# Miniprotein binders against Protein EXORDIUM-like 6 (EXL6): the designs that were tried, part 10

Target 1, 305 residues: Protein EXORDIUM-like 6 (EXL6), of Arabidopsis thaliana (Mouse-ear cress) (q9m8t8)
Amino acid sequence: REPPSQIPNGTLDLSLLWYGQFTPTQKERVHDFIESLNFDAKEGLDPKVSAWWKVVESYQERFEVKDIYRQKKSNRTVAPRIKVKVVRSYVDEKMKYGKELTMGNGEKLVETAIGNMSKVVPVVLLSAQVRAHGVGFCDGTCQHNALAKIKGQKEPRRYIMVSNPEVECPGECAWPFHTADKGPRGMTYQPASGEVGADALVIQLATGLADLATNPDLTKSLFKSETTPYNDDVKKNHESSSMYIVDPATKCTRVFGSGAFPGFTGRIRVDPITGGAFNSHGINHLKFLIPSIWDPKTKSCWTPM

## First folded at step 3 (miniprotein)

Design x8 (from b5 with N13E S39A L46Y Q53L)
Fold by ESMFold2-Fast, scan of step 3:
Structure x8 (fold): chain B 305 residues (1-305), chain A 83 residues (1-83)
Amino acid sequence: as target 1 above (305 residues)
Amino acid sequence: DPTVLQRAYDLLEQIFDVLDRSLRIAQELGNTDALQRVADLADQLYQIFDRALSTGDRQTIDQLDQLARDVDRLLNDLEQRLS
């Protein structure tokens, strides 16, 4: 077993920047998801969003300690909790830098999300009207995790940028709520919230948060993500050694339940009244579909079901 | 049609089991052709299932049930190969 990655025990403080116009459902869905990460109230509502977050937290687990005197070898310590909270939420409905973002514009949005706060993780969410160029959206990724050099600060800042999943490439970024654009056509489902953009946004944010929390000191500027492991592009490159590192949630892309394979999400639940797809429960009896995450203990993608 | 829709969701649980067994067998055989065949069969099942959900048509449910039986026969043949 490899030693788990370590981050300080405490709170992951998020500063959200909503760039452009969003529905109330999109904003509420994201906030409800974040609050659900640390909500563990009812046994009968399994699987829980908080159980998924405990897998992320397990990357912080310490190894067994041996007492050399009279006590027995102790079991591994319980993983410390990571409390995720929104400390700032700012809306730029007028889109200060326009609808076509360069990488430089993106860096300015990250700075805006940070403001004058020293220990926040900026999360930039792009509305349906916005296109971000040069970051690889719709070419194997639907969220961007990177390090930004912030003027006046000694250390670079880790950030998350999430593209709108439903307009530019919904077959990649809004699956399984939209027909896949590569590989087997596969099964599609209705979003639990009733809005494709809201539930797909949660999936992409969940991926970014898990990858960030399991690798908080990201030094890799390039990572390769395949939205489906069996599309033709992957097969053509199969015999080449990968030069890229794939983070835990990105490694389990398009896996939502046990038995997943190209075109199939794995085992999930469908609300028979609404058709809404989900694999986890959160606050206020809300249902979420969240992606699997790599578990180094089992050497496999951990699934909620 | 609520009755047809309920049967479609009930059948989905059986389809999940069949596909999970198919994936396990294909992986045990270590055969990329078998994995592709499983993916192709899943795509066919999903197309018929999506049609059943949209139309509520009993004939479509019957077609899905027949395809599931054909897959089960294939799985039995593959399992005999693994024994």
Scores: ipSAE 0.000, ipTM 0.232, lowest interface PAE 13.3, mean pLDDT 70

Design x9 (from b5 with Y9F L12M L19F S39M L46F Q53Y)
Fold by ESMFold2-Fast, scan of step 3:
Structure x9 (fold): chain B 305 residues (1-305), chain A 83 residues (1-83)
Amino acid sequence: as target 1 above (305 residues)
Amino acid sequence: DPTVLQRAFDLMNQIFDVFDRSLRIAQELGNTDALQRVMDLADQLFQIFDRAYSTGDRQTIDQLDQLARDVDRLLNDLEQRLS
């Protein structure tokens, strides 16, 4: 009966704060990925980043009642579109709070990303040398998605924080571009951009955006089904409980294609020129490796291929 | 059978190492046919291991052993081309 949580006005305005030193490739990769979420790639370049984003959008489906001709009334499920755009991008190359961030420092970076904007989602991106404490990075998670209480504002603000894991925990947060720390050793692949950090940041941001868009109020809810994800490895990395669920993209951690199992990404493609691993196409013929997302309709991790 | 699953995991780890090395060598050689062969063997690994994980039967171990030999032969062929 309650209407599903929705992104206001069908737009997701992002304010990016780059904390520390990033390569041009890392910055361009993140921007290109975001633009690709709403880009319909041409025929023959499937699967599409935008097709993955349509699965995210489907979480906000409503029944549409049509009664125009008064002879037939039908109900149809309609998923609102969510337009994602970067409205601000700021760089703190000097790292004003140093390389060791407390929770309080992180909250100040979120405030800086928000600035005076009432309806933006702040995205804080941390360079490889930075460590953020109290957010669970490299201790069971590779992105942080939470609510911040902002001074002078009535409502708490949803934010995303991601970090380049190349230095701190590549085996946990840069797989499959780096050998895994636990479980079967698994296959490794070259990043499509040529930089592990750039493609790892995309995976973390994709996870954060999907979790935010499917659960914008950050409420924990039970899936109507008690069914576990198809891939048991995904569930092993999270609390297993009939009372709680983790966010949809987090449920599909380390799943990138159909048939994934411990140490194997599932079906993906490898670029014959670069060796780069990918499962989706975006703007300017760019290739991306993006994580699977839980689909409650099929009760499985939806994969691009 | 836990022993069958453990052997499947051991073979899978061996196959993963060989696939990773073969993929990297094929890319360095710029050989699209070799790359396709690696990807075809990876598809076979997916099919065989999904069945091994689901059933745990002895026949899937034999199939993984055969796949491991096929991948080893590919790696040896690619390494000889480097020399």
Scores: ipSAE 0.014, ipTM 0.479, lowest interface PAE 6.6, mean pLDDT 75

Design y1 (from b5 with N13E L46E Q63L D70W D77S)
Fold by ESMFold2-Fast, scan of step 3:
Structure y1 (fold): chain B 305 residues (1-305), chain A 83 residues (1-83)
Amino acid sequence: as target 1 above (305 residues)
Amino acid sequence: DPTVLQRAYDLLEQIFDVLDRSLRIAQELGNTDALQRVSDLADQLEQIFDRAQSTGDRQTIDLLDQLARWVDRLLNSLEQRLS
């Protein structure tokens, strides 16, 4: 079993930095996906993007709040909910650090996304024009979710960085909208948005948000792995911290539906009008293809269908 | 009931998505027998859906669900053979 984790305020306030040139479709898809994470309206179609987000939320500890007025007439219980919203969105179309990024440039982009905000999660989105290999993309990785040391701040900051892979490494980071580089060639589908980059960005962002939300307190996890007298978890645990699920999406890599196997996404839907592949619905009747996520309660890859 | 109608729509969409993929595969392979079977099934599904939409018949929704499961199993079996 993996230890539970908490988002401190029950909210993820995202600060987006768009680095380079993006199409309106790419920007709209990312915003619509984020808005869809908490969209659970009756008039919405099933399966919902929000159903996938509820699996992510289930990694959090559930609290029973004992009030001095515990006899209060309430039909609600405390539930581990995570509200995701965009609080800041900035565009650097001119690419301040050029098209070929280093790890140092990447760290500066994270700082730019944070600005002067103390409680935001920076999300850096790199355009197709950017060669992101220098920041670790396209070599076994299609998104970053890590810690950055920010000048003037005592605690490191969690961040997400994603890149549009359609030019640099579509075979690694844009399947099933592009033929895969490794393994069986696989089946390919049309992206629901009509743009490979837009739907690939959504898959990468979904993975990054799931990683962050299921393990938001990476620093505390590292300290708890030490054999200190004041840490009960360390006293009781003789095994490596690597036994904890720190990347649940990786366990379900390239799984989008039930019955998946190498080269096949599993059960998904295809829009008969556009040919676009999807497994979930969001706001404004929009269709999304989102990756499966490991569910520790069922010990399996949760799929929308 | 809006939830009954929504379920009927979801099931029909799922069935037609799978049938559309099967139709395209059969057409690429030149399998005229498969094309005819898919066409016949599509006609039956349209009639069942029209009835469900007009009456809200629970038994018709259940039949649609059974058909969706059968078509899904068939597609999974076909995809396994293609890998």
Scores: ipSAE 0.000, ipTM 0.095, lowest interface PAE 22.2, mean pLDDT 70

Design y2 (from b5 with N13E L46E F49L Q63Y D70L D77M)
Fold by ESMFold2-Fast, scan of step 3:
Structure y2 (fold): chain B 305 residues (1-305), chain A 83 residues (1-83)
Amino acid sequence: as target 1 above (305 residues)
Amino acid sequence: DPTVLQRAYDLLEQIFDVLDRSLRIAQELGNTDALQRVSDLADQLEQILDRAQSTGDRQTIDYLDQLARLVDRLLNMLEQRLS
């Protein structure tokens, strides 16, 4: 049987674990970004971070139409909202497992982030001093999404792990706030927060949240050309084919605006007061640079502008 | 044509280098007008590339050449104001 493809009850309750030393700006930027995902005030400026999140939410509608186990009347079908909030935030400033994390250490951090909560999504954030081995950071990816087996629970738990790339691999994972390590010499911009690490963490978290929300069980995909690393009934079907969603935000890697090409972000704006680069607005008139996401309806990378 | 493609990439690299230098100079001096102009130029780059992609390879080089000249002029104006 095909597993469920939607976020239960339309809510993502995040439990954050900050591993290592983070600046107040880094913590504030992450919290402000999360709050901005559902900010749709009339007096707010466009494009909104919430407009980007509505593209993520639209995946729920498409999955529901294809999911025969979750029938909905077409005349009543409205794209469900996904409410995102932080319900817990824990700090391990001393780094219990040191600066070099194994996969086993990472699993323990995920368990710590979950605590005793049955329905939270753990988000592990690693400071610039930390190296996480075996997760592909700085080797083709800048964030990690996976399933963890939780002691005492039957079902594995989806989690997100992000790292501040500012020290380890800024040219790979902090562009466009740092010169790229490869390809054409590109433009660089100032981060809207004034800190490369803070805005890079937002980009990594945005990618992780989008991937999680579009494929919460890591078992389905809308893109036939990709394969999921986890169990899926489609792997056993020789006569039928289905499409997979492997990584919709990564499909649009290094795209932040329309007209992007190697070394250029695409259309973005620069704050005339701070010099900071952005493509979206959030709460309290805050400005964010968030990555593009694949839109299967238009078969293109959706951009805020 | 590989030679045409190589020239396009060479022009893009030059454009990026000039834009990067102008952005860094404006940021270091705290010139908000210059920062806005660099942002406007980046938007113009995107618009010209969108237009070039609709017309094909040869016109792409022509549009990139036009942009390179525009970038040089704007960088010279910025450097003169900073001097």
Scores: ipSAE 0.000, ipTM 0.172, lowest interface PAE 17.4, mean pLDDT 71

Design y3 (from b5 with Y9W L46E Q63I Q66L D70F D77L)
Fold by ESMFold2-Fast, scan of step 3:
Structure y3 (fold): chain B 305 residues (1-305), chain A 83 residues (1-83)
Amino acid sequence: as target 1 above (305 residues)
Amino acid sequence: DPTVLQRAWDLLNQIFDVLDRSLRIAQELGNTDALQRVSDLADQLEQIFDRAQSTGDRQTIDILDLLARFVDRLLNLLEQRLS
């Protein structure tokens, strides 16, 4: 029996590294989205970003089914809540490793985001100035999350890396705010923030956070038919096998609303004043477009509307 | 049928391209009535699209015919305003 993969103390402490130049809108949008994950006030507008995060949190119950029974007998309670907060934010506007990143440079950025902190999740955000192809972006991949081996530490650290795609690969990674390069060209919408990069970063971060929270150690497969068959070579390169593990948010890629099909987002709202596309509400009456997530209870991509 | 869905999607892209161009022209002209009319047409398009999604294969052709007539009307209105 494997022990359940749990988020320690039900909290994700994020350490952000902003690599390159970001607008105030891009930074504020990311912070507001993160804060919105745990915003569950009755006076808030529906559907909420926090309702989407509750679907993510429900995956903790699946892994803890056996332990929940044991804890109940011992007068212990398991709360299926994951609090997300930013505990550190660092900016490297001058781009220490330049505009063209290698995998080695990516590893050093993850280490920089960790700093001297234990138990933080490093989040590396790459500006539009950065060519991120060398660290695994574009060509079908619009966010990167995996395990990093940290020098001097016994256990590898889970990380998230996102890139503003608006210059390097908008047709691959900025849909539905930009015309798609592949398949049906698709309908495009205005970003709710007014900036393509800001809302694209939120979609990438949302996908990374959901995949991380539902499979924090990458040792568990959630989908038999959606994962590469395990063999000796795949097991040998387990850390690199993150590319072959289909996680709940990745399984619902390009689905934002009910009735989605290739090229069409599904049902979403458009703000009549700004033209901005959204399917959820967060703090301060802010509107967000967030990706769908697989719900194993309904065996479908859960959508806010 | 992927071919039917692709045709519906191509038609919707054409309609949205026309609406986006119409909005830019109305804004440049400062014409509040034109902006309202474009907004009303966008609302009608959204309703037609929602019906197309809920209908499934049986009524897809009928909805495509409605969308085609809508595109023709929008193009004619745009040409009249540009000329």
Scores: ipSAE 0.000, ipTM 0.127, lowest interface PAE 19.5, mean pLDDT 71

Design y4 (from b5 with Y9L F16W L23F L46E Q63M D70Y R73L D77A)
Fold by ESMFold2-Fast, scan of step 3:
Structure y4 (fold): chain B 305 residues (1-305), chain A 83 residues (1-83)
Amino acid sequence: as target 1 above (305 residues)
Amino acid sequence: DPTVLQRALDLLNQIWDVLDRSFRIAQELGNTDALQRVSDLADQLEQIFDRAQSTGDRQTIDMLDQLARYVDLLLNALEQRLS
C-alpha cells in the first residue's frame, strides 16, 4: 500500500457553486453535513458523522514497521485533524449555460467556483433541472472528483462536482432511496430529510470529500480499478480517477452498515416517526445516511454500526 | 453441519413471521414505501433461503442475523406510526 497523503495545514476550504434551483432543504442539508464532519461533542448521539470523518483523517498517518509496532503496543495513535469549512457560496439560479451542459461548460463552472482564490476546493452542485449527462453523470457515475486544467495556472486544480439525480437518473444515483436499475431489487428507504435529492446530494458529496481527502494529488494508488478491454481506448480522451485508482469511499460503494450485500444496505436505523433511514448523527441531532469507507488497517469497509 | 442448517431454518421462520406482521401494518397505514420495502425484504429472504439449502455455512447465519435485526427495526417503526 502506498504511503498516506496529508492535507496541507489540516484544512479543506470549500467554495460552493449552486447551479440552478435548489430547495432550502437541499441547501441546508449540504451545509449541515459539512459542519457535522468536525462536530464531536461528547454528549452527542452515536454513531457520529465525525467518527466517519476520523476514518478519513486516519489516512494521513505515516507508518513504518517500527512505528506501527510502537503504536499497536501502546494503543495510542491520533491522526491529524482535517477541518472542513465553506468559505464561499455562489448561486447561479438562472443557469448561465442553460440546462444542457457540455464538458466545456462544466470546466467554466469549476473556474467560477474557484474565482480569485488560490487555495480552495471548488464544489459544483447541479440542480435537478440540469441534464448532467453531458458532463459525464448517470452512465455509472454519480459524482466527479478529478483534476481540471485552469487557464493561467501552473498546476491543475482538484474539484468535486455533484448532481441532484432525482429527475435524470434516480435508479443509478439515489439508491437506497429509489429502486436500483441493476442487480437485486433490494430494499429502499425514505430519506431522513424528506427529500430524495437532498440526501442523495449528501451521499455524493461525502464520497467526493472522502476520496479527495485520502488522495488529494491523485498521485498515490491505494487501490487499482478492474481493467476492461474498453478502459485502454477511453483513457487518453476522458479523465476518470477511478480508472486507475479506486479510492476508499468508492471501494465501499452501496455499503452503509455491517453485513451489507447486493440489494441490502447493511445494518442501519429507521426513524420511528418519519421512516427516514440513517446510520449517523450530526449537529443539532440531525440524522444522516453516509456511505462506508475502506479502512486499510482492518482491510474492510468501516461502518458506523 | 446439520446444526448450522437447522439454526438457519429457525431464523428464516422467525424473520418470515416478522415480515408478515410488518406487511399487514404497512397495508393498514396505506404506506406504499413500507409495502415495497417488505416485498424487497421477502425477495432477499428467498435468496438467503436458497443459499442456506445449498451451503448451510456460517456466513448464511450471519446474514440472517443482520436481516432479523433490520426487520425488527422496520416493524418497530411501523408500529410506532400505527400508534
Scores: ipSAE 0.000, ipTM 0.160, lowest interface PAE 17.2, mean pLDDT 73

Design y5 (from b5 with Y9F F16L L23W L46E Q63W L67M D70L L74F D77Y)
Fold by ESMFold2-Fast, scan of step 3:
Structure y5 (fold): chain B 305 residues (1-305), chain A 83 residues (1-83)
Amino acid sequence: as target 1 above (305 residues)
Amino acid sequence: DPTVLQRAFDLLNQILDVLDRSWRIAQELGNTDALQRVSDLADQLEQIFDRAQSTGDRQTIDWLDQMARLVDRFLNYLEQRLS
């Protein structure tokens, strides 16, 4: 049996480390996205970023129901929810380890993000000028999610690392705001924030958070073997037909709406004045484009529309 | 022109729905020519949409209307072949 999700008391406390130079738009976009995960929408602003996060939260319902069933309980008293918040934000604009990061340097940044805090999840964000080696960025991956051994702690800690792909590999990690490196030519859209890097960082972070919350064991899937629809990135072909799907959060990457197929995002909304693409609403009437997530209940990629 | 852009996005969504259904049917039929046709139509749609976003001209609406009719006819053709 696998343990339940590693999120204590239904709260996911994030410690952000911004490495390098970021625009105000990039920082605001990431913070606004995180705050939007638990924001109940105002009238008439559906679909919501929080609705997408509810699908992620529903993975914990499977574990809780399974545990209750084993204990022969008759009913559930508390609905599983994950409140996400930023508890620390640190900026290293001068880049202590330079623009070329080894895996060892990356691990030191993760330790810096953790600091002396117990139970926080470190999130390292790399600016467009930074290159991280050994983590697969721009070589089949757009976010890094792993376990770190923490000095003085009994259990290893999960961390997320994302990079602004705008300079290094926009064709791989900034679609649909940039023409894709592989697959049929399809539509490209304008980012809702006006900056490709800002909206690409949100997509990578969304994927990382979903992976963290839905896959507490990096080597095991939460459901039976199934194939994903409309995968147009064969370069990432590490998935084989097996009993379990590993990393369900990445299975729906490049699906943003219903009706998606290679080269097309699926149904989304476009602001007729700015041209900005979005499929969800968050705080302060902000619009976001976030990737689909695999829903084990429907056995399909859940889409906001 | 915001009105032209709003109409363009409406037509785009209609065409996208038809192309998705056409792709699924072409895969079911194993028809590689049909899959290539959907890909070609998708490429054309992207170019028309990019023009709509940048210029907002009325001619873009006419092109999208023509494409909507064409893809509807293509979907009907594929549906009749499905068996």
Scores: ipSAE 0.000, ipTM 0.208, lowest interface PAE 15.6, mean pLDDT 73

Design y6 (from b5 with Y9M N13Y F16L D20W L46E Q63L D70I D77F)
Fold by ESMFold2-Fast, scan of step 3:
Structure y6 (fold): chain B 305 residues (1-305), chain A 83 residues (1-83)
Amino acid sequence: as target 1 above (305 residues)
Amino acid sequence: DPTVLQRAMDLLYQILDVLWRSLRIAQELGNTDALQRVSDLADQLEQIFDRAQSTGDRQTIDLLDQLARIVDRLLNFLEQRLS
C-alpha cells in the first residue's frame, strides 16, 4: 500500500557527542565500525559488516511475490544505498550536566551534537559512569532512539543515545562478554577490541542505526510499511496498534542459533591470536561482533555468518 | 573466478566454525593435545584465507581444498577422543 520509509538523499551524516571519559580504543572502535558499514572493497575479508548493513538498506525496497516460474529469469534487484559517515565529533570529558542525566539534560546534549547542522543525526555516547534516567537503559533496552524538540526548528529531530553498559548492566547489554542471564554461563567471549566497553558500544550503536534506518519517522504503528519486519507479528498479536515497533536487532534478542547465544543467531568465531569473538569483517582487517537482524527476505534473524 | 572464490570462502568459514567450537570445548575439557592441533590448523587456515582474498590464485584455492581434507581427518580424530 504505502511506499517503504526512506532515508533522504541516501545519506546518514552522524554528529557524535562523547559524554564522559572514553578510552582511545572505545573511540577508534566506534569510528571503525561506522566506516565499515559501507566498506565493500574486494581486498576486504568476507563476510563484511557491510553485508549486515545491506540487510538494513533492503528495508527501503518493496518485496514482490515471486512465482516459481519467474525464478528461472531472475532480475538483480539493487537495494537503495545508505552512506553512513561521521561529520562532527565533540567531547565533553568533564560532563557538563554531571553523572546523573535527566531527559532535559539529554535533549541539551542532542542540541550540542547538532551544532547548527540541518541534516545531521545526533549520536550521544555516554561513558560507563553516567546514568541516563527515563530512557530505559538496562530495563529492557540497551540503546535509546527518540525525537527531540529542537529550539528554532518546527520538526523534532531523531537522535540515538547509547551508553557503555560495562558497569551498569553488563549481564543484559554486554552479555556476550559477561556472565549471561539468558545464555551459556561461564562461557563468555573476549571482545575483539580487547575492551568490553568498546565492543558493547558497537553492538548498541548497530542496534540504534538499524532502528533509525528502518524506522526514520519513529512510528508506533506496525502497519507503517509492507516491508516492516513486524508484519508477521500483526497476525499473531491481534491487540495493541499503539505500541512502539521493536527494532530489527532487538526483535532477535530471544532467538537462539547455532552459537547458543540469544541475539547472535549465526556463527560466532574466536580469533586464535586475540581470543576475540566476531562474526564479520570491516576496514583494515578488523573483526566485529554484530547482533542478529530481522531479514524480511528470508523471514529470519540473520547474521553475516 | 568469483564463484570458485565464494565457494572456497564458504567452505573455509564452515571449517573455521567447527574448529573454533571444537577449540572452545577442548579448552573447557582441558584437552591440551586437541587445543594445540586445532589452534595450529586455525592459524594456517586464516593465513590461507588472507592469501585467497588478496591474490585469488589457483594454488591458494587448491591448498584450501587440501586443508579441508586434513580438517575432516582431524574432526574424526577429535570425535574418537571425545567418545
Scores: ipSAE 0.000, ipTM 0.119, lowest interface PAE 19.8, mean pLDDT 69

Design z1 (from p5 with D40L Q44M Q47F R51L Q63L D70W D77L)
Fold by ESMFold2-Fast, scan of step 3:
Structure z1 (fold): chain B 305 residues (1-305), chain A 83 residues (1-83)
Amino acid sequence: as target 1 above (305 residues)
Amino acid sequence: DPTVLQRAEDLLNQIEDVLDRSRRIAQELGNTDALQRVSLLADMLEFILDLAQSTGDRQTIDLLDQLARWVDRLLNLLEQRLS
């Protein structure tokens, strides 16, 4: 499969905006996960979160190999790594726009996360009590990746929006920590952090970061459009909305290990002390459960184990 | 067939016990292989139980009985090793 045309390289600077009330565990899990993306110390246990991130980075290597083949360009040096770091973290615990967000409100949160910074990727995290309308949460998707037109800027800005699904749609977006709403129920697993919301946020963010890194030109992705254009004579007052539906890198979001099938995560591990489910290790001996990445090279879902 | 229906009901009680024991053992073992295998067996048993109840097919009920006995033997072995 043809990889995305432009893949970011170098440093991926994230600006986080926490909208609503979050536990310390939820905030620390997200920060620890991000820091773990580039943690590759020998004393760490395998498989590493960083090994998963290297698969995401390999999409850049494929693009360069294809470019060399077509243009006879000599590029025998290892492709640049993607270093992910948090450069800003803002908390709006009082919820400036209330608990019911329109798409317009969401875009203003993205603007707030960007501030006056160039080259940052805004990440908006919504607490369990917040509902975001028009972005497709709990209606076929569990995270939102889109482009926002920022006032005073020529080019639209790519952003990630995730929501703690624990209250709104745990059966759709907190599996395997909660029983699924559809299909075989199977066994559920305990979250490694002890909080469903914390580990669910990590899964949603992992999916968002993988999508962004493998498909930075989101407009080139296959996606479902549920747009009602402003000029629609029947629905003039309805705002346009589109939903991401197909991206090869992120199509394995319900696969966590080898041998997965509907209702079954595939091969994962359980911590004998906490009962927590995981398939990868990060900083400070922390354990994470993160979704598989589609590998166009093998035409299969790459799994940590 | 009343005999087939009664056998299905008896197997339902056995399956519930087997599933409860399987979940407990998987958690005590704390490893991916045991937990994943137990999940697969639970899904398979539930599917075959649904099929047996909907069809009343004697062969399907026999298959369910064989699977339940196999899981019971496995659980007994694992319980001895964990103790």
Scores: ipSAE 0.000, ipTM 0.129, lowest interface PAE 19.5, mean pLDDT 71

